# VH-VL binders against q17rb8r558to768, part 32

Target 1, 211 residues: q17rb8r558to768
Amino acid sequence: TAELSHLTKNVPIFVCTMAYPTVPCPLHVFEPRYRLMIRRSIQTGTKQFGMCVSDTQNSFADYGCMLQIRNVHFLPDGRSVVDTVGGKRFRVLKRGMKDGYCTADIEYLEDVKVENEDEIKNLRELHDLVYSQACSWFQNLRDRFRSQILQHFGSMPEREENLQAAPNGPAWCWWLLAVLPVDPRYQLSVLSMKSLKERLTKIQHILTYFS
Below, E stands for the ipSAE of ESMFold2; O stands for the ipSAE of OpenDDE; V2 stands for 0.75 times the mean of E and O plus 0.25 times the DockQ between their complexes.

## First folded at step 17 (VH-VL; framework fv_romlusevimab)

Design i02 (at its last look DockQ between E and O 0.03; V2 from the best seeds 0.00; counts 0 for: pae O 8.3 > 2, placed apart)
Fold by OpenDDE, look of step 17:
Structure i02 (fold): chain C 211 residues (1-211), chain A 122 residues (1-122), chain B 108 residues (1-108)
Amino acid sequence: as target 1 above (211 residues)
Amino acid sequence: QVQLVQSGSELKKPGASVKVSCKASGYTFENYAMNWVRQAPGQGLEWMGWINTWTGNPTYAQGFTGRFVFSLDTSVSTASLQISSLKAEDTAVYYCARDMLGATFDNYFDYWGQGTTVTVSS
Amino acid sequence: SYVLTQPPSVSVAPGKTARITCGGNNIGSKSVHWYQQKPGQAPVLVIYYDSKRPSGIPERFSGSNSGNTATLTISGVEAGDEADYYCQVWDSSSDHYVFGGGTKLTVL
């Protein structure tokens, strides 16, 4: 239901790694508190929880990404195999705890649309340039690394015709962010940006560094 | 308090087998993964793999497949490492170490056993 | 395979500051953990997630991680700090825990 899709209060938080919109995030869960969390997410019908990276100062980062549960296997041995994919980005407003796992009150993030035609044109040019750079970077990776990325994350998404159709912008940007071996602080900064131009600029900088 | 107590020192001949045990106490055994770490004399720490204490599923690091077997006896909160067809190069101190989080991600080992010395000599 | 590089040894006078480095390709993108191992003893966690201290570890112990280098800093070094120190990360590419080669800290 619409109400469940906009969960903003007491959102269960899995504290582990970075997650990104549209990017698959498979999980193997065996700790009781997280098994409980996953089970509750399914039972309540939300079928989603937040993912945040750990923070050195706080329990978890101020920004994260919702994970949509696509499939869960509760195995006889007690293991939970969870097939998830990134959904909405969020900012943490308040942190809490529930039955051993973290929770948060959150607000969702969406990109600010560019409306000026000249700016749209410039954005398209930047997008195409960075996409090309990303392709080049990926193709120049060592075979072993390229294979590992493809196995874990799949292929890089194609370019979209409409860059502003999705509230999180192009999917390939998030895929790239997920596979780039950069400091989580940089990844987190990009995740928190509501400007596609800013994200592309940051990504371009990272690509240049690794080129 | 959390404790990991390992079995005593072992002296074995080449070709023999050894089983090292690690008994956990002070916490719920099944809530935390157990790792095994090897340290040859005068050498550094080497991760051997881990076992899921909830499912019993072992994962072995590269170089520790075949002769190395992780197992559990959950009734007594004990993890075990068995090494078969022992070689001289297996001479080392073996540690069990608890994983902090119940997931296979960027974790750390918060508690360690005291170590078990295994000496393989003809 | 992912490799962590530590200096074999570091020497420091009592009361001074010791810095032990752990090098790795883009190690700043990983969480680094540190262990202290005294002679004949098991390793003890002293720093986790780059800079966090477990309960019971003195404030003299601190950690940082950026770029290609993580650093364990021990201020006001005491004789009891003489030990081997190991950095450790999780390598997502190989799904392996990786330890550094260890650094022997000698208190002069």
Scores: ipSAE 0.012, ipTM 0.536, lowest interface PAE 8.3, mean pLDDT 90
Fold by ESMFold2, look of step 17:
Structure i02 (fold): chain C 211 residues (1-211), chain A 122 residues (1-122), chain B 108 residues (1-108)
Amino acid sequence: as target 1 above (211 residues)
Amino acid sequence: QVQLVQSGSELKKPGASVKVSCKASGYTFENYAMNWVRQAPGQGLEWMGWINTWTGNPTYAQGFTGRFVFSLDTSVSTASLQISSLKAEDTAVYYCARDMLGATFDNYFDYWGQGTTVTVSS
Amino acid sequence: SYVLTQPPSVSVAPGKTARITCGGNNIGSKSVHWYQQKPGQAPVLVIYYDSKRPSGIPERFSGSNSGNTATLTISGVEAGDEADYYCQVWDSSSDHYVFGGGTKLTVL
């Protein structure tokens, strides 16, 4: 039997969109295969499944994010509204199939913590610079776009005192990636990173373009 | 399917002007940078610069300031290159090419227009 | 300004391996992209980030980048590979893209 908090074998995979740690991912589920997958996740008590974007050569990408089911609402027309939030990131080790939906053996990803005092100082400086750029970008958005973001994603998470406390780094980074309209290949590369410095650098490139 | 379709070839006299258009389809135009690349007859590729399709801000490579103007019409997903005071040495094929976030880091061109031949002849 | 140097031409027999070089000062610290241009056509991306292939590019196309030289390698060369090949980088000092001069691959 699999552990409820640490599934790694034959993990059900929803092949659809990009998901990010800490970011809500509301879903409308109508396909019979995914309705079955969701029902099984609830019945077994695991209440989670992996989310990956599609890939031309491999059916789905080599990296994804677990979604935690918070609530399910069944509609009369046979659709389900599934309220989820992003959890742990993962790398796909092996691909499989079950009853029409994809499965995977996975390895969870966490950020590598830097411990050198000079590196920590430089990381804080970079973080504060990029966070300020993100705040400036958000303040300069047109009212319609800002309202849509607030409605669908909520407010940008506040900066965190300890940049390395969370295993996926600061939540605001993932919120920003969910909101910014960047190429999925670039998003996927950022999802796969275990270095907060690299993630902040990539986010800075995005903000520079949309400044 | 991403596609960049450029305007037809032009035959011009020295001193005239020309406008080359590049119409994008199959993606969100404002989310990707547009570049212009020149290729003179029998010569290699020469990067002319890029335009930020989100802000409208152009950046010109060395040697392409002055007579070359990049512009946008986002309502029809079109980038344009205007060349004024045409010279014989402007005879070339002009390509539009897309990249992700512009010339601020190690980017590459994943899609190209078919090219527009501009011929400047007495 | 940063300069990329390519040989003007390379000849290779069908079925053999072609190697097209792109020289630049410390090019190994940069990401190199390669484009194929057949006569009368627009360039097509064949390798990006030194060694990655876009969808639809055969496995016989590969790339490497180390020191002062990047190399595009085409194994099992076919007549259809006859084209001009360009390398390209981003130069951080100028924020400019730079192309090599191009290499004409002839299959004979």
Scores: ipSAE 0.675, ipTM 0.847, lowest interface PAE 1.2, mean pLDDT 91
ESMFold2 (binder alone), look of step 17: mean pLDDT 94; pTM 0.957

Design i03 (at its last look DockQ between E and O 0.61; V2 from the best seeds 0.54)
Fold by OpenDDE, look of step 17:
Structure i03 (fold): chain C 211 residues (1-211), chain A 122 residues (1-122), chain B 108 residues (1-108)
Amino acid sequence: as target 1 above (211 residues)
Amino acid sequence: QVQLVQSGSELKKPGASVKVSCKASGYTFENYAMNWVRQAPGQGLEWMGWINTWTGNPTYAQGFTGRFVFSLDTSVSTASLQISSLKAEDTAVYYCARDILGATFDQYFDYWGQGTTVTVSS
Amino acid sequence: SYVLTQPPSVSVAPGKTARITCGGNNIGSKSVHWYQQKPGQAPVLVIYYDSKRPSGIPERFSGSNSGNTATLTISGVEAGDEADYYCQVWDSSSDHYVFGGGTKLTVL
């Protein structure tokens, strides 16, 4: 089971929307190729597949996020409702296809840790600032939008004391990225970043736009 | 399908004012910044500035302050450019152009209006 | 202010490859975007982020960016490719979008 969690070869790819670490991604699967993919993921025991947005030059984007299947409801008509959550980010190394759905060889992404104490301090300050801005942004949203976000994505995660504990950094950053009404191309650029500082900076600019 | 449709050609006298509109459709208007680009006859493209479609806050490029005003009517997904105290040198085609978010990042303009010709002549 | 330099014109025979350059100080560190403008029409994005193609743009169009020069390459040039081409960047120092002067591509 543990070995399967680090699948990097011939990873099945669901081409649809953006997915992010720790963020729930419910799916309604009706296409035969993806129904097959989901069934196979369960049968093989991996219970994982990659999520990528479409690309203009390729079948799907160069970066994506693994989705962990938490639950699947198979419907009588062949459809399935899939409860998934974001796992590891990845970069696509090679694209393939299997029985109608896309596959990829991938490399997992992890943040580069900052070791310098001064840089850590600066990072903390930036983090706290952007977090505050995010909270303010969310609180100032129209009620209907706030409700929709809460219903679909849940509440904004709390800030962590150790910003570098997780390979993908703080969870609230990904939650925020998921709920911000920006173009997927912009979101994708943030997803691909291995620097928390860079992500925070970009997120801050997004917040500034919408504030 | 994303579309930006601009208002028709304008012929004005020096000193008059003109308002060019850009109506957006096929996407959420407030999620993308709107830019304005000027092109004088036989000349290249010149960025005039942008307007934040979420906040309504305009930013003007150097050389386009004072007589140029960006505005929004979000109820009809329309951005507008007003030029006051028109001069002969304002004769140009004016384009609205959408970018991904705003001018604070290294972005590009993925959709353009068809352009509005403004002619200033005595 | 940041300046982008393009040749005023480039001529190419049908079926051949056209290369349009865009010069700028350390432009390789920036993202370069390219627009095609046919006579009497609005600009159309043909390349973004140095080498990416929007939907609907033929594979004949490609881009590269390194050092002080970005290049738009059009292989197998067709008569329909005759147009003005503009490079564009964002300048962080001035917080301005900057266009090149444009290059007229003539298909002989």
Scores: ipSAE 0.307, ipTM 0.754, lowest interface PAE 1.5, mean pLDDT 92
Fold by ESMFold2, look of step 17:
Structure i03 (fold): chain C 211 residues (1-211), chain A 122 residues (1-122), chain B 108 residues (1-108)
Amino acid sequence: as target 1 above (211 residues)
Amino acid sequence: QVQLVQSGSELKKPGASVKVSCKASGYTFENYAMNWVRQAPGQGLEWMGWINTWTGNPTYAQGFTGRFVFSLDTSVSTASLQISSLKAEDTAVYYCARDILGATFDQYFDYWGQGTTVTVSS
Amino acid sequence: SYVLTQPPSVSVAPGKTARITCGGNNIGSKSVHWYQQKPGQAPVLVIYYDSKRPSGIPERFSGSNSGNTATLTISGVEAGDEADYYCQVWDSSSDHYVFGGGTKLTVL
């Protein structure tokens, strides 16, 4: 049901890699605990679990992204290929364990909307500038790297007319974070942000370095 | 895990050149900026500039735009500092230090090389 | 360029609290990072972004930054804390990193 899609308590957590809203996150699953976790999410109908990157002090990071299961393919050698896409971002409030896999109580994150008309205008100007920089960067990539990106992540999402309509902001921002090889600490800081202006600024820093 | 291992100490005469190397391991070299920091005997730390390891573009702090050259050999994950026309005043420990995206916004150095002592005496 | 000012030395009795200041014009608007350097060793990051501790740095190390002064605070000072301490910022006007002159902490 719709209420099951807003689970916030004892959310199953896969501890592996960075995931981002709207971005595909294909997984190779071989551990019995994660096979169990994924089967449970399918059987209960939620078809979701949280993804967090590992952390040296806390087992997994304080922020993550829910993954929606699109397909599961079981291989003869006991591995599974799980096709997922990122959904809602979250903050970890409390950590737990269930049958060998991590769980968390979580709080979902959404961008804080800017309502002032001057601030909206400034935000659009910044967005259009950084989006243009991203397009230029992508067009100047060597063909091999462009093809690898298209194969693994798909096309760069088109700009959106209403920058603040989506609760996580424009999809192209998350695509770019997934594609560029920036330090995970920087990626986590962007994932945790509720300000689109701050996110665009951090993305601009990434583009400046890799351009 | 992350390591920056610098070349050994150098004893040079005025007018000579020296090349200090900094070999990185435990991470993808091209994804992080490399900085150079000087420390003269009994003195504080002095930032010399940085090199963008993705583009190869160096940026030099004021006072380091002439005789100091940053370079890369990405095939062996190595950044180098070359100092030409050495002067007695160049006697110092030279450190390489890593940051994430270079000196274009607020950042810190998370890993340092062990330092290379360059001594210039006549 | 932007200048950071640190006292040349600070002396503190064992078990007491050391406060090492880093002065700069409107430094409270910047992020301040702190490094510890023991003799013959490379600097080690002890505080970043004003008040955050890297893994392995004891909780007795803390930092603050407001107005024209950032402060590194070491409570329960031990002999092993004797070192030089440097503050560092990024200066937006020059795109330069800037270090303070360093402070020698002596535990008496």
Scores: ipSAE 0.725, ipTM 0.866, lowest interface PAE 1.0, mean pLDDT 92
ESMFold2 (binder alone), look of step 17: mean pLDDT 94; pTM 0.957

Design i04 (at its last look DockQ between E and O 0.70; V2 from the best seeds 0.00; counts 0 for: pae E 2.05 > 2)
Fold by ESMFold2, look of step 17:
Structure i04 (fold): chain C 211 residues (1-211), chain A 122 residues (1-122), chain B 108 residues (1-108)
Amino acid sequence: as target 1 above (211 residues)
Amino acid sequence: QVQLVQSGSELKKPGASVKVSCKASGYTFENYAMNWVRQAPGQGLEWMGWINTWTGNPTYAQGFTGRFVFSLDTSVSTASLQISSLKAEDTAVYYCARDILGATFENYFDYWGQGTTVTVSS
Amino acid sequence: SYVLTQPPSVSVAPGKTARITCGGNNIGSKSVHWYQQKPGQAPVLVIYYDSKRPSGIPERFSGSNSGNTATLTISGVEAGDEADYYCQVWDSSSDHYVFGGGTKLTVL
């Protein structure tokens, strides 16, 4: 039912890498516990699970992203190729365990929209500046690095006319975070943000370093 | 396994030059900024500046814009501090220290080299 | 130009609580980081972003930051805690990192 697709309790968690809204996250699944977890998600009809990076103190990070299963291909040797894409971001409220894989109670995150006309104007100006910096960075990359990004992630998503229409903000921001080689702690900080202005400011700092 | 291993101690005469190296391992060298910190005998820590390991661009704190040169050899994951025209007041322990994105935000130094003692004596 | 002021020394009996202050104008609006340095050794990060502990730092170490004062607190002080302690911030006006002058903790 619709209620089952919106569960916030005992959500299965794949502890592996960073995932971002709108960004593809292809997985090769070889561990029996994660094969079980993915098969359960298909069998129950939810077709999604949370992705979090590991954490030395808490087993996995306090923030993550839901992955939506698009396709699963089972290989003869017992491995699975799972085609996913990032959906809603979440905060971890409580950690658990089920049959060898992690679970969590979660709270979904969405951007807080800015309504003030002056603030919207300033946000647009910042967005256009940072987007231009991102385009310049991408065009000035060495040929092999740029080709690898295009092959694995595709081109940078086009800028959006309404910056605040999507609940997670512009898709190009998440694409950029997925391809930039910045420290995971900084990536998690950006993932957790509900302010588009703060996200753009942090992205600008990353671009400045790598430009 | 992040490690910063610095070159050995140096005994120099005034007017000479010294090069302190800092070899990084256990991470992708060009993805993190490298800082240099000085500590004179019996004194506190003094930030000297940082080098952007991706671009190679150094930034020097006030008072370190002359005889001090930061450089990189990314092929061996090494940052270096060159001090020219050494003076007795340059006698200190010199540390390399890693941060995430350099001195453009509220970053901290998560890993430090063991320090290199430079002694300048007549 | 931004100045961090630390007391030059603090003495505490074993098992008691040490409090090391770091004063600065409106320091409560900044993120404060703390380093421990034992004689002849490199500094070690013990607190970052005011109150967070790196992996391997005992929970006896804690931090706070408000107004014009940040404080490093060490409860249940042990002889092994004797060291110099430095606070550090980033000064947005200069794009410089700034250290406090350091505080020598003595366990009596």
Scores: ipSAE 0.516, ipTM 0.810, lowest interface PAE 2.0, mean pLDDT 91
Fold by OpenDDE, look of step 17:
Structure i04 (fold): chain C 211 residues (1-211), chain A 122 residues (1-122), chain B 108 residues (1-108)
Amino acid sequence: as target 1 above (211 residues)
Amino acid sequence: QVQLVQSGSELKKPGASVKVSCKASGYTFENYAMNWVRQAPGQGLEWMGWINTWTGNPTYAQGFTGRFVFSLDTSVSTASLQISSLKAEDTAVYYCARDILGATFENYFDYWGQGTTVTVSS
Amino acid sequence: SYVLTQPPSVSVAPGKTARITCGGNNIGSKSVHWYQQKPGQAPVLVIYYDSKRPSGIPERFSGSNSGNTATLTISGVEAGDEADYYCQVWDSSSDHYVFGGGTKLTVL
């Protein structure tokens, strides 16, 4: 099971929307090819597949996020409701096809750790600032939007004491990225970043736009 | 389908004012910044500035302060450019162009209006 | 201010490859975008982020960016490719979008 969690070859790819680490991604699967993909993911025991947005030059984007299947409801008509959550980010190395759905060889992404104490301090300051801005932004949203976000994505995660504990950085950053009404191409650029500082900076700019 | 439809051609006298409109459709208007680009006859493209469609806050490029005003009517997904105290040198085609978000990063303009010709002549 | 330099014109025979350059100080560190403008029409995005093609743009169009020069390459040039082409960047120092002067591509 643990070995399957690090699948990097011929990873099945669901081409649809953006997915992010730790962020829930419920799916309604009706296409035969993806129904097959989901069933196979369960049968093989991996219970994972990649999520990528479509690309104009390729079948799907160069970056994506693994989705962990938590639960699947198979419906009588062949459809399925799939409860998934974001896992590891990945870069696509090679694209393929299997029985109608896309596959990829991938490389997992992890943040580069900052080791310098001064840089860590600066990063913390930036983090706290952007977190505060995010909270303010969310609180100032119209009630209908706030409610929709809460219903779909849940509450904003709390800030962590150790910003570098997780390979993908703080969870609230991904939650925020998911709820911000920005173009997927812009979101994708943030997803691909291996620097928390860079992500925070970009997120801050997004918040600035929407504030 | 994303579309930006601009108002029709304008012929004005020097000193007059003109308002060019850009109506957006096919996407959420407030999620994308709107840029304005000027093109004088036989000349290249010149960025005039942008307006934040979420906040309504305009930013003007150097050389386009004072007489140029960006505005929004979000109820009809429309951005507008007003030019006051028109001069002969204001004769140009004016374009609205959608930004992927805002002019804070190295973004690009993925959709353009068809352009509005403004002619200033005595 | 940041300046982008393009040749005023480029001529190419049908079926051949056209290369349009865009020069700028350390432009390789920036994201370059390209627009096509046919006579009497609005600009159309043909390349973004140096080498990415929007939907509907033929594979004949490609882009590269390195050092002080970005290049738009059009392979198998067709008569319909005759247009003005503009490069664009964002200048962080001035917070301005900057266009090149444009290049007229003539198909002989």
Scores: ipSAE 0.621, ipTM 0.855, lowest interface PAE 0.9, mean pLDDT 93
ESMFold2 (binder alone), look of step 17: mean pLDDT 94; pTM 0.952

